# Designs tried in a protein design chat: VH-VL binders against Cytochrome c oxidase assembly factor 8 (COA8). Part 127

Target 1, 167 residues: Cytochrome c oxidase assembly factor 8 (COA8), of Homo sapiens (Human) (q96il0)
Amino acid sequence: APERGAERRDTAPSGVSRFCPPRKSCHDWIGPPDKYSNLRPVHFYIPENESPLEQKLRKLRQETQEWNQQFWANQNLTFSKEKEEFIHSRLKTKGLGLRTESGQKATLNAEEMADFYKEFLSKNFQKHMYYNRDWYKRNFAITFFMGKVALERIWNKLKQKQKKRSN
Key: E = the ipSAE of ESMFold2; O = the ipSAE of OpenDDE; V2 = 0.75 times the mean of E and O plus 0.25 times the DockQ between their complexes.

## First folded at step 9 (VH-VL)

Design i8 (from d5 with heavy chain T30S; framework fv_belrestotug; at its last look DockQ between E and O 0.01; V2 from the best seeds 0.00; counts 0 for: pae E 8.2 > 2, placed apart)
Fold by ESMFold2, look of step 10:
Structure i8 (fold): chain C 167 residues (1-167), chain A 121 residues (1-121), chain B 108 residues (1-108)
Amino acid sequence: as target 1 above (167 residues)
Amino acid sequence: QVQLVQSGAEVKKPGASVKVSCKASGYTFSGYYMHWVRQAPGQGLEWMGVINPSGGRTSYAQKFQGRVTLTRDTSTSTVYMELSSLRSEDTAVYYCAREGFKYDSPHFDYWGQGTTVTVSS
Amino acid sequence: EIVLTQSPGTLSLSPGERATLSCRASQSVSSNYLAWYQQKPGQAPRLLIYGASNRATGIPDRFSGSGSGTDFTLTISRLEPEDFAVYYCQQYGTSPWTFGGGTKVEIK
């Protein structure tokens, strides 16, 4: 039974990885777009000897991903619903049916749709401003903890190197 | 949707062992610690141990040291709890529970349906 | 290990009344890592409160948690028929993680 245990790398060094055989659950990995949010989720990997600092970073990243996916899933649903309502309203005003002569859903041309996009952006401006603020705060915190974990790993590596040399 | 589905009820004799499975779905199996908690009839909850599903590293409550073994199969996203040298006091409902992802407050956010293990002669 | 003592053991109340459940720890609970769970017969526990005072997703606002250190409280401001159940506190600040003995909230 092959053992697992890999430290996440913060850079792409030209050196050889000590422990990272090709495996399904060896590393964090990027999945396909989520149906509702359209975001590609990170599938996290718990390190075998996870330090307290590594645990904090992992949970912060997981929580931030959930927050971000929920925001965009909600925005995508709202966008779709309001888009259909706008199209329906404008077709009704023009005396047109909701279906073309071929039975497919009628739509508006790009110039007509521009009014919707402008209105939607304006209506949701404040919500997106708060999202951007929180996004920066969360990503700054994540980057900060990633740096702390990287330093912890470098320190541990140097400690191991000094222990070997002292023999 | 996150689901934890456990194996069916077991009846065992004293001295035997039991192995309960917990199949996870709807999330990345390797990204969350899995815990086991039991509940004797008419009594409260008792924490048994935890497994890191990535590498299989475990930690157990002292009461169960030497009798409980947690393992996992990453290909099926399944955790196993094996309890050996069974006694009548081990009669309980056994739950798997996932450790949550909240940054500052880990807690059990999803639970299996429970597996009743009855130990009788 | 940290022993959690819940009181009362049983709380007999009518719908619409306020329920106050106590959980006392034998030692200070690190970072107020204390959770409250609800359990109905034949069901797994359901998370209500984490971090002593934060409601879990989907939990009605009639449930609230408070307290710190060694003394923690779950309050149900106005009991609904579906709230009659057993409630457990659980600390996750120090290994091993431990649970209280439970408080049964029953209809008068």
Scores: ipSAE 0.016, ipTM 0.591, lowest interface PAE 8.2, mean pLDDT 82
Fold by OpenDDE, look of step 10:
Structure i8 (fold): chain C 167 residues (1-167), chain A 121 residues (1-121), chain B 108 residues (1-108)
Amino acid sequence: as target 1 above (167 residues)
Amino acid sequence: QVQLVQSGAEVKKPGASVKVSCKASGYTFSGYYMHWVRQAPGQGLEWMGVINPSGGRTSYAQKFQGRVTLTRDTSTSTVYMELSSLRSEDTAVYYCAREGFKYDSPHFDYWGQGTTVTVSS
Amino acid sequence: EIVLTQSPGTLSLSPGERATLSCRASQSVSSNYLAWYQQKPGQAPRLLIYGASNRATGIPDRFSGSGSGTDFTLTISRLEPEDFAVYYCQQYGTSPWTFGGGTKVEIK
C-alpha cells in the first residue's frame, strides 16, 4: 500500500514571537512584527497584586491579540498563495518563463496586478466585513474594562488616603 | 493619443537580417507588453513573439525560435524585432501590437502601421 | 497549439444583411481569452471584440461577440458598406497565441 504522503497542511505556524521582555520590566512590551501576520505582538505585564478586574482586562486583550494575529497570518498566507498562482497562470498564458533572462523573478505589469487586487478584495469582502465587526466589538469591550479598572484604581487610592488621615 | 510608429519598408537578400523598430507614444511605455505579428501577402495573421514591459523576458513562436530577437529600449520608448537568416517566405508585413489588459482579458488594442519586408534574390 | 478554424472562408452579402461568422477552437478556450479583429485592405488589424463578448472602444453596436468553450461567433446585425473586410479571431489562452484563418466578408 503506497504510503499516502501526508499533505503537510501549511498551517501558519503559531509563531509565538520568541521575544522575551526583560525580567524586571513593569511595563507592557511591544515585539517586532510577526513574520506571518506583520503585526507587532504585545507582551502584557502581570502585576504582583493584579485585581480580578485587571486580570479580566489582560485576558481579554491577550485573546483579542491572538485572534488578530491568527486572522492576519491566515489572510496574508492566502493572499500570497493566490497572488503567486495568478502570476504563474498569467505568465504561462503568455508563454513567458517564471524568471527573467537575468534570473530575477518575473512580474506582471501594474495594470494586470490591479485586476488581481480588485478581484481579491471583492472575493474577500464579506470576510473583511465580519472581521471589522468583531474587531469593533472586541475593542469596545476592552475599552469598557479599561474604564472600570481606572475607576477601581481611583477608588483604591482614595481609600488609602482616608486611612492615612485617620491615623 | 496612443501611437505605434514603425520603421520604413525593407528589401533584403536571402540569408540577411532585418531589424524593424516600433516607437510608442501617448501612454506609459513601461506598463505594456508588446507583440509582433506578421502577415504574408494574401495570407492570415501569424503571431511571432512577445516582450515584457522591462524587456527582460521574451517568448517566441516555435517557428521563429533561434531566428527572431525582440528587444526594448525604455529611454526611446522603442521595441525592436530582428529576424535573421531571411528566406523568401519571410516576405510579409510585420506589425507591432500593444497588449491591453482589461478585466482579465488580454487583447491587442493598438497596432503599428506595419512594415513591409521583401526578401528577394 | 490551439488551432482556430473560421467559417465560412468567404461570406458574400448585401448591405443591410446580417453576417454571422464562426470561430471554432481545437481545444476549449476561456471566453476571456478570445478576441476578434477587423482588417481592411492595406491597413493594420483593428480590435472589435475582446473577452469573446466585450466591444472595444469606438466599435459600433452592430458588432457583437458570443460563445464559449470551442465555439465562438461574431455577429454583424446590419452590414454597412465599411464592414466589408476580413475578420480574424484570436486566442490568448495558451502560447503560442494563434489566429484563425480569417473570414472575408464581401459584397454580393
Scores: ipSAE 0.017, ipTM 0.610, lowest interface PAE 5.6, mean pLDDT 87
Fold by ESMFold2-Fast, scan of step 9:
Structure i8 (fold): chain C 167 residues (1-167), chain A 121 residues (1-121), chain B 108 residues (1-108)
Amino acid sequence: as target 1 above (167 residues)
Amino acid sequence: QVQLVQSGAEVKKPGASVKVSCKASGYTFSGYYMHWVRQAPGQGLEWMGVINPSGGRTSYAQKFQGRVTLTRDTSTSTVYMELSSLRSEDTAVYYCAREGFKYDSPHFDYWGQGTTVTVSS
Amino acid sequence: EIVLTQSPGTLSLSPGERATLSCRASQSVSSNYLAWYQQKPGQAPRLLIYGASNRATGIPDRFSGSGSGTDFTLTISRLEPEDFAVYYCQQYGTSPWTFGGGTKVEIK
């Protein structure tokens, strides 16, 4: 079976999950989800004879991934911070403790939390719309360059075949 | 649709206890905090405490701590306010009020009709 | 506890006049969590304003709230006969939640 440098080590008894460092990389590989963004990073394989067009595509994909990771890491941190502040503020205004009788972290009722979630989404609606617009623009550019790279590879394959025949 | 219906008037002697009920309808009972507020004849409003119907957690104004107990029955969507060791100054109209909310502010959006409690010797 | 002081205690006006009611807090009210209620004899209080300046559902636009910190105002731009009542301010920024002593708006 091929070695999977991209796969996280599945955990038996220890509870530890971790990347296996690649012994040999021939393809792109996918990492575990980032703690903050919850997205899986892609690590790109760089061929020795990468064309300028292939390099441009790879850099575009890497830059898009970094932009996407940063956006979601920031959004998730903002959400978690605002959620915690909201819960603490509402409980304290009523004189309620931040811990339950069982010692667990106190929370608000589902209806009030639903209202918070709805408002958070509403407040961030324009930000998410701009994110979606940029995401589609980036994916269009990537798809376009993937097409160009595919055509270049076909052309190079045909040229190589032709030269081998003439020799 | 939202309605808070309180129990009827009570007349008590000093030292007795009174238990007032507030039956909620028209909304998800466990979704909203319920507060108790009283008003002595010709006087202003006084906050007594709050209960979370979901877990039964309570918080009371210091003035009433040790004398007031808020409870709820989720099967009947009813909140109770029990006040012990009654004194003449406890003569008042007692209201239950639902804590509504919007992201930027909680507020008392619905009130019960009030329950008159008279303490006299 | 935060003490709310309402002034004047009684405001005698005629229909059509402007009413301005003051509520002062002994300490800054967190998040401008201040509400105004109207109460008529024999009735439960009715929410008018919450969060210092937000009008509650169904409340006429002649009612407006303003202020922040320790100084808050309820304004009724043009009194109608049904507006003659007692008005209470309430803070809910910190426990215990407290109410002002009330301002009675009475017909002159």
Scores: ipSAE 0.554, ipTM 0.820, lowest interface PAE 1.8, mean pLDDT 87
ESMFold2 (binder alone), look of step 10: mean pLDDT 91; pTM 0.908

Design j1 (from d2 with light chain Y94E; framework fv_ebrasodebart; at its last look DockQ between E and O 0.02; V2 from the best seeds 0.00; counts 0 for: pae E 7.5 > 2, placed apart)
Fold by ESMFold2-Fast, scan of step 9:
Structure j1 (fold): chain C 167 residues (1-167), chain A 124 residues (1-124), chain B 108 residues (1-108)
Amino acid sequence: as target 1 above (167 residues)
Amino acid sequence: QIQLVQSGAEVKKPGASVKVSCKASGYTFTSYGISWVRQAPGQGLEWMGWISAYEGNTNYAQKLQGRVTMTTDTSTSTAYMELRSLRSDDTAVYYCARDQLYDFWTGSSPFDYWGQGTLVTVSS
Amino acid sequence: QAVLTQPPSVSVSPGQTASITCSGDKLGDKYAYWYQQKPGQSPVLVMYQDSKRPSGIPERFSASNSGNTATLTISGTQAMDEADYYCQAWDSSEDYVVFGGGTKLTVL
């Protein structure tokens, strides 16, 4: 995870939209689905007394979100572009125009579109395997750090209890 | 050991085409992209474009669109860059560099390993 | 950002700190990368994503990126650090990848 990701504006490539959460939120804020990735972004709250461990966890979660958003925005844009190209190519081979007599966008039947979906899934099989591998690795790391943060908080509360009992 | 090994120097006449190869080893070729960067004698670095070794997707610098084509051969773990309609100002050392597989990460990814460079001289 | 501007040359004495700047519109909102190139050799990645150091690069290399300026800092500069240094960032307006013009670091 980028060390400066939390300190600077979290900027996204042109294919990913950003949302504007409340300025003085005391909790993580969940936005509407991004138009490109179709995923809901999270704006992470930064506690005033954030420990170094909590900072590492937050930066890891922010980096994972950005990676995930970029992957799906790219995948969805690629899918849309290739789908449109496939439809145009098939209409051309049939000698048909891109529009119907009623002015509606000309479409292929479900059987013809099934060919595109099968080819797209087959072609992208390895890419999706890499995505799943990396998604697993990132979630494992996040879970590990969440556990460490939880133990730190338990330890700190336990030390405070001991201190109060001593008085 | 991760390594990118490029083809040897070329001398071409104006109007000709050149095709430079870049053979990858020491990593899973199809898990990364390859970017091409050139450097004219005594000048700085200029990015030419990127190709996915898995999907074959390409993204070319606007200045070179129409003249450049990038391809890969996954059976030999080799990337290729072909530049057409050569001009004297195309004289440069051409480098391949390992890049990320994802389109949107290409511009924010390090070029962590570079080929040794291929000098292409365009002269009459 | 259309252009990344670097000073053409920077000179420093051995053991002193060298600073190489890279300027571009809103560069701090993008990731900056740094490459070292010695005569007759390929570029070598020395810093990535603003301030991260690849394995094998000495700890005396550090970097920052804020506002319009990214800076590569080499503390305790050695003769072996004499090279050309290039910054790089992503430019969505014209190109996906943009390099700075390069800075020749002289250690005398």
Scores: ipSAE 0.000, ipTM 0.473, lowest interface PAE 15.0, mean pLDDT 80
Fold by ESMFold2, look of step 10:
Structure j1 (fold): chain C 167 residues (1-167), chain A 124 residues (1-124), chain B 108 residues (1-108)
Amino acid sequence: as target 1 above (167 residues)
Amino acid sequence: QIQLVQSGAEVKKPGASVKVSCKASGYTFTSYGISWVRQAPGQGLEWMGWISAYEGNTNYAQKLQGRVTMTTDTSTSTAYMELRSLRSDDTAVYYCARDQLYDFWTGSSPFDYWGQGTLVTVSS
Amino acid sequence: QAVLTQPPSVSVSPGQTASITCSGDKLGDKYAYWYQQKPGQSPVLVMYQDSKRPSGIPERFSASNSGNTATLTISGTQAMDEADYYCQAWDSSEDYVVFGGGTKLTVL
């Protein structure tokens, strides 16, 4: 959170439209929400003179982003499937049809839906606990490598300053 | 398996209109756009315009402004292109193509899947 | 609007390398895309975002985009590569799509 890491970030327009990062971009871009995870991905800029440590940091950030996108894409699909199954099951238990007289999907009120949300959270508790643990582990690793990159840059700056003085 | 299946060939008189359909299958229709591209006999490709299947917003080629209307029906995963005030130089094969918006994982691949084409002939 | 210029034809012997150019003002500031169209068929995307290759397209297809020129390169050209090739340019700052005039690749 405290270290930026890139030159700068630009955000794609909100909503669904034709979008692609500019071809000659020197900075990270934030894209529109992914259709499955609803997370906004980052397209990372790759400088020509990227050091091995800088590359490692960028790849860690890319891998963490992919992992996070996959988790929420899967959870959103599971949530949607189980929500529909719950609604259909409750409607059948009440002796109601799956569609209203107008042809629209029948729904449940907020109090009835609260049971679904509680059950979903309970069923997925351990999965979310592992997600939180892995999220912290990944962010700690990223922060650690941000520190290493910062030290590398300071050291390179000191080497160049020492070289200029010896000339 | 992604498919775009278009309506059949049409023969029209000058001044009439034509409406070509494009039924999509094998993907989430509302996550993409549909572009329409035409090709006159022996000629190259000409982009006509685009519609988002999610919002219904459109963008038409300048040459066709006022003559073209693009719509979608998300319940049937079908896109439509209507061209009005037909002229003889509108004789062409009309294609629909899936217009991939930015996809973080694969990049942008506009026109990655095409319909089979619909021949529209305008003759007196 | 903008125009993309392609040579009307390119001839190559089997096994040789074919190069198809696409020229346009500031084309290197836009993404380039390439389509193959065989007679009587719909176009097929063969290269996107300058140099990326879709799944299922042979590795002998490659492309580049620099300055005012994008180039589609087919190494080890085969008879089945004989087709019309169209370039296309687009950038997210634009509200239109432009195709090149097309290049007929002949494999002799």
Scores: ipSAE 0.014, ipTM 0.558, lowest interface PAE 7.5, mean pLDDT 82
Fold by OpenDDE, look of step 10:
Structure j1 (fold): chain C 167 residues (1-167), chain A 124 residues (1-124), chain B 108 residues (1-108)
Amino acid sequence: as target 1 above (167 residues)
Amino acid sequence: QIQLVQSGAEVKKPGASVKVSCKASGYTFTSYGISWVRQAPGQGLEWMGWISAYEGNTNYAQKLQGRVTMTTDTSTSTAYMELRSLRSDDTAVYYCARDQLYDFWTGSSPFDYWGQGTLVTVSS
Amino acid sequence: QAVLTQPPSVSVSPGQTASITCSGDKLGDKYAYWYQQKPGQSPVLVMYQDSKRPSGIPERFSASNSGNTATLTISGTQAMDEADYYCQAWDSSEDYVVFGGGTKLTVL
């Protein structure tokens, strides 16, 4: 009788995507969308001769990714929970069951759901503002370091060319 | 003030039925539901089911399916829970509670108000 | 049916912080509710939607939900906080309510 492999209990989403790129990868890999955040994780390549600036850029990108993953995972969960309770509450208020006579899940119409979305957005407005602010700050920093790394690479290439001409 | 007032203690024989009442006041009765929760002596809380006070739609715990009936009278703002074919293990304090999951408009939460409880004793 | 597991008892000294846990499958995907019940009294809602506090509940009561574990925290625990505490969740798939087994908090 084949031993039914112990279904690995999906442990609580530690925000770390289980996506593992091939061991011999020499470039960044993009994984499938995370089930909680719906964001595609990136596995960042680490060069053998990574400069301090390149390392700083990589770390900043990684931290920003983790920050985004955590934010959206939590936001999506909260949204789903509140949406479900809203629907249920409205159905109860209307004296409707959660299931139709045909056994299908009862739903609210688009107009009723518009009220939920309006209230949800209003409630989370400040949170989204802070997120957007921080998102821009982080991406600006990343872009700045990308520029520095690009300049460093150009400079290093020029130095190498000069050394080759002198020999 | 919101209040749920339950009927008095009952003593029943095995196989009998009991009907507990829960009179609601201080809020619009038809805007909420009523859940029933029981607690055996020295035991935890057990959800029995709920009823909408608007149209009387119900959902019962699977364990009690076929033995429990919940009803409402909107004219008196009263909910009723009938439990049939009583057994000794049905001996418990029975609670009614206002049941409305959190709503963005009302700010209400489930089980925010409880009745005082009704002791039902099933003895031979 | 989802089962919520609580420790049967927790003891704390006055002024100390009490923590009561509630664990269940997929509890992280659901809102947790907490009830206080004193001997001979009806349950009282003390926390709703994981971390929200009803009006009239002291600020020393807080709650969180992480992974599949909800936690009720009582800071500066007082003698009056001695009670049974129950966690609760709603399962939308089957439209049923589940209570934890309850935790007796003793203030020593």
Scores: ipSAE 0.277, ipTM 0.735, lowest interface PAE 1.5, mean pLDDT 88
ESMFold2 (binder alone), look of step 10: mean pLDDT 88; pTM 0.921

Design j20 (from j1 with heavy chain L101F; framework fv_ebrasodebart)
Fold by ESMFold2-Fast, scan of step 9:
Structure j20 (fold): chain C 167 residues (1-167), chain A 124 residues (1-124), chain B 108 residues (1-108)
Amino acid sequence: as target 1 above (167 residues)
Amino acid sequence: QIQLVQSGAEVKKPGASVKVSCKASGYTFTSYGISWVRQAPGQGLEWMGWISAYEGNTNYAQKLQGRVTMTTDTSTSTAYMELRSLRSDDTAVYYCARDQFYDFWTGSSPFDYWGQGTLVTVSS
Amino acid sequence: QAVLTQPPSVSVSPGQTASITCSGDKLGDKYAYWYQQKPGQSPVLVMYQDSKRPSGIPERFSASNSGNTATLTISGTQAMDEADYYCQAWDSSEDYVVFGGGTKLTVL
């Protein structure tokens, strides 16, 4: 089951940079993982001459990102609560305390936790299906508008080239 | 739930050393950093330094360089801050805070969870 | 080195909008963060990356950061908002974190 910062373990073998990129960058920037969803937000670059179509695409991408973060924040919170409840329940059944002698949280072995994961996935199957449906719908819309923006940019470049030739 | 629990209050003489602990729970300790921030009575917040629980890399505030050491014990999910050669102006509440460090593209992170604070009093 | 300047105190009546400023050279080119601290308690993150609100922070908290000034705005201020507020930014040149001096918000 996902836990926060797993990707940082995989991607930070050379140490952690505290470099702060310029906010006036001409490119999109990737933010830190959200504490609840564990997803990295994208900070979208806003061009000076943003067209209405480009604005619509950017807003759609921002809204989709916010929706996606909220979904995973809720999912991770539910997972964490139910996992803790399951562990406490099983430890009580075994007559064990909630903490080890060192004060660490008592845990179950991988085999016992597999039962929890199977139950959690089964219980959330319908929620996962609806998430995937909405995710695909949003991505179809985004892809469609990306195509429109690309065509607009090509057309504008052709118009500029044609105008430059006539000057 | 995510918690940072610090060691109890300390009273030290000038010239002594103090070591404050910060025990983390409710998250993957080695995926985050720990920043240390102190606050003198009636004063504002002052950043002391940062340690990565992933690699153990540290960065200390310039004015404390040479007097402070930050360490972690991953087996107990505990961060430590040792301040040496204590002076009366080191009297403060010392906080640990979880630091969501960013990768090289994004810069520094907010301090999203804080310990309860440890009062260190330096007096003769 | 970067210095962040906050007014030492701000007073508002209940229901009014409180505005707390944080000034620093080219602060708008850096991310600003805001913390709330009540007496005897640890600081609590109330705003991050200029204008983003953590879960659990009321929607009446908002913020901006442009030019040399970051601003924390509390609309419909309540008695429970009475606290010290600190702004924070990261100074990339020296790889250190800088806090503002703090603002005591008094509600009536």
Scores: ipSAE 0.000, ipTM 0.449, lowest interface PAE 17.0, mean pLDDT 78
Fold by OpenDDE, second read of step 11:
Structure j20 (fold): chain C 167 residues (1-167), chain A 124 residues (1-124), chain B 108 residues (1-108)
Amino acid sequence: as target 1 above (167 residues)
Amino acid sequence: QIQLVQSGAEVKKPGASVKVSCKASGYTFTSYGISWVRQAPGQGLEWMGWISAYEGNTNYAQKLQGRVTMTTDTSTSTAYMELRSLRSDDTAVYYCARDQFYDFWTGSSPFDYWGQGTLVTVSS
Amino acid sequence: QAVLTQPPSVSVSPGQTASITCSGDKLGDKYAYWYQQKPGQSPVLVMYQDSKRPSGIPERFSASNSGNTATLTISGTQAMDEADYYCQAWDSSEDYVVFGGGTKLTVL
């Protein structure tokens, strides 16, 4: 099996929005959309008595978020680069300048752009398929751990109630 | 085999003009453009401009506007670059390179083939 | 006019990894191209669209783009890799092709 050379994923600059939630927050916070991925980052709350299971869930959510951020940052960048070159090439082919007489950036018509989008999606179809697969896998795992954490919390509440009744 | 063959070295006086040719072979000439790049002795690469062999559209570097003219002859698959009002600082090796329209499917690259270069010396 | 900045020189021992950087405003939003030029020869395309390798270019050549910096990496550098390397980008705002100042790679 030919070792598929690991395409060194151009690490998009980790420009994770430096959104800092208030220190006294007891819940998860959603930040503004990241400038590269356009995804809203979540700052996960860390309870004072975080269980090992809760910690594992939090880490998994964080890793998944980072994975998503990186994927979409890279995808958006690739899209933008391809789109720009496409437009340029088509304009040149048509003998049109990159700017209109009014100095505005020349654009292609909707039909031509539709072709670009179709071609782009076709070219990146495999990447999207892998992303979707991995996205479901990750979210399934997260959901599974969320269930475990919920059960753990219920169990702990029941134990506390029993101790109060015995005293 | 794709090949770009340029004309021979030129020696010119200041104020004169030089016309360098670039004969293309091994591909459909009108499906691509030609870019011209020059390199002064011991210096880096400087883009001069581009011409489409299909439509004859041109784009020149701002620095050379008014002094440079690029043309193509499709019958001979030859590109020409004329530089007028030559100065001593125009002394350089001039390269032609195949410059293609962006091919979305193949991801083709500009400047994938280069001529051998033409030395133009401007001396008093 | 967009400017691409390269280090004037990089030195590496045989077998080591050479890294050549190219920095420019908004380079992260554009594709970077790389050319190798040996003394007395024409430039040769070695990398295109940030990380793609033309046919005939050894696998030891790779490139990446992070932010406004493109990087050409030569792993297991050989004596034959000694050359000038130029980065290139297209400026869509002015429809202008820009080359970096070039980097002389010396294999010591």
Scores: ipSAE 0.548, ipTM 0.817, lowest interface PAE 1.1, mean pLDDT 89

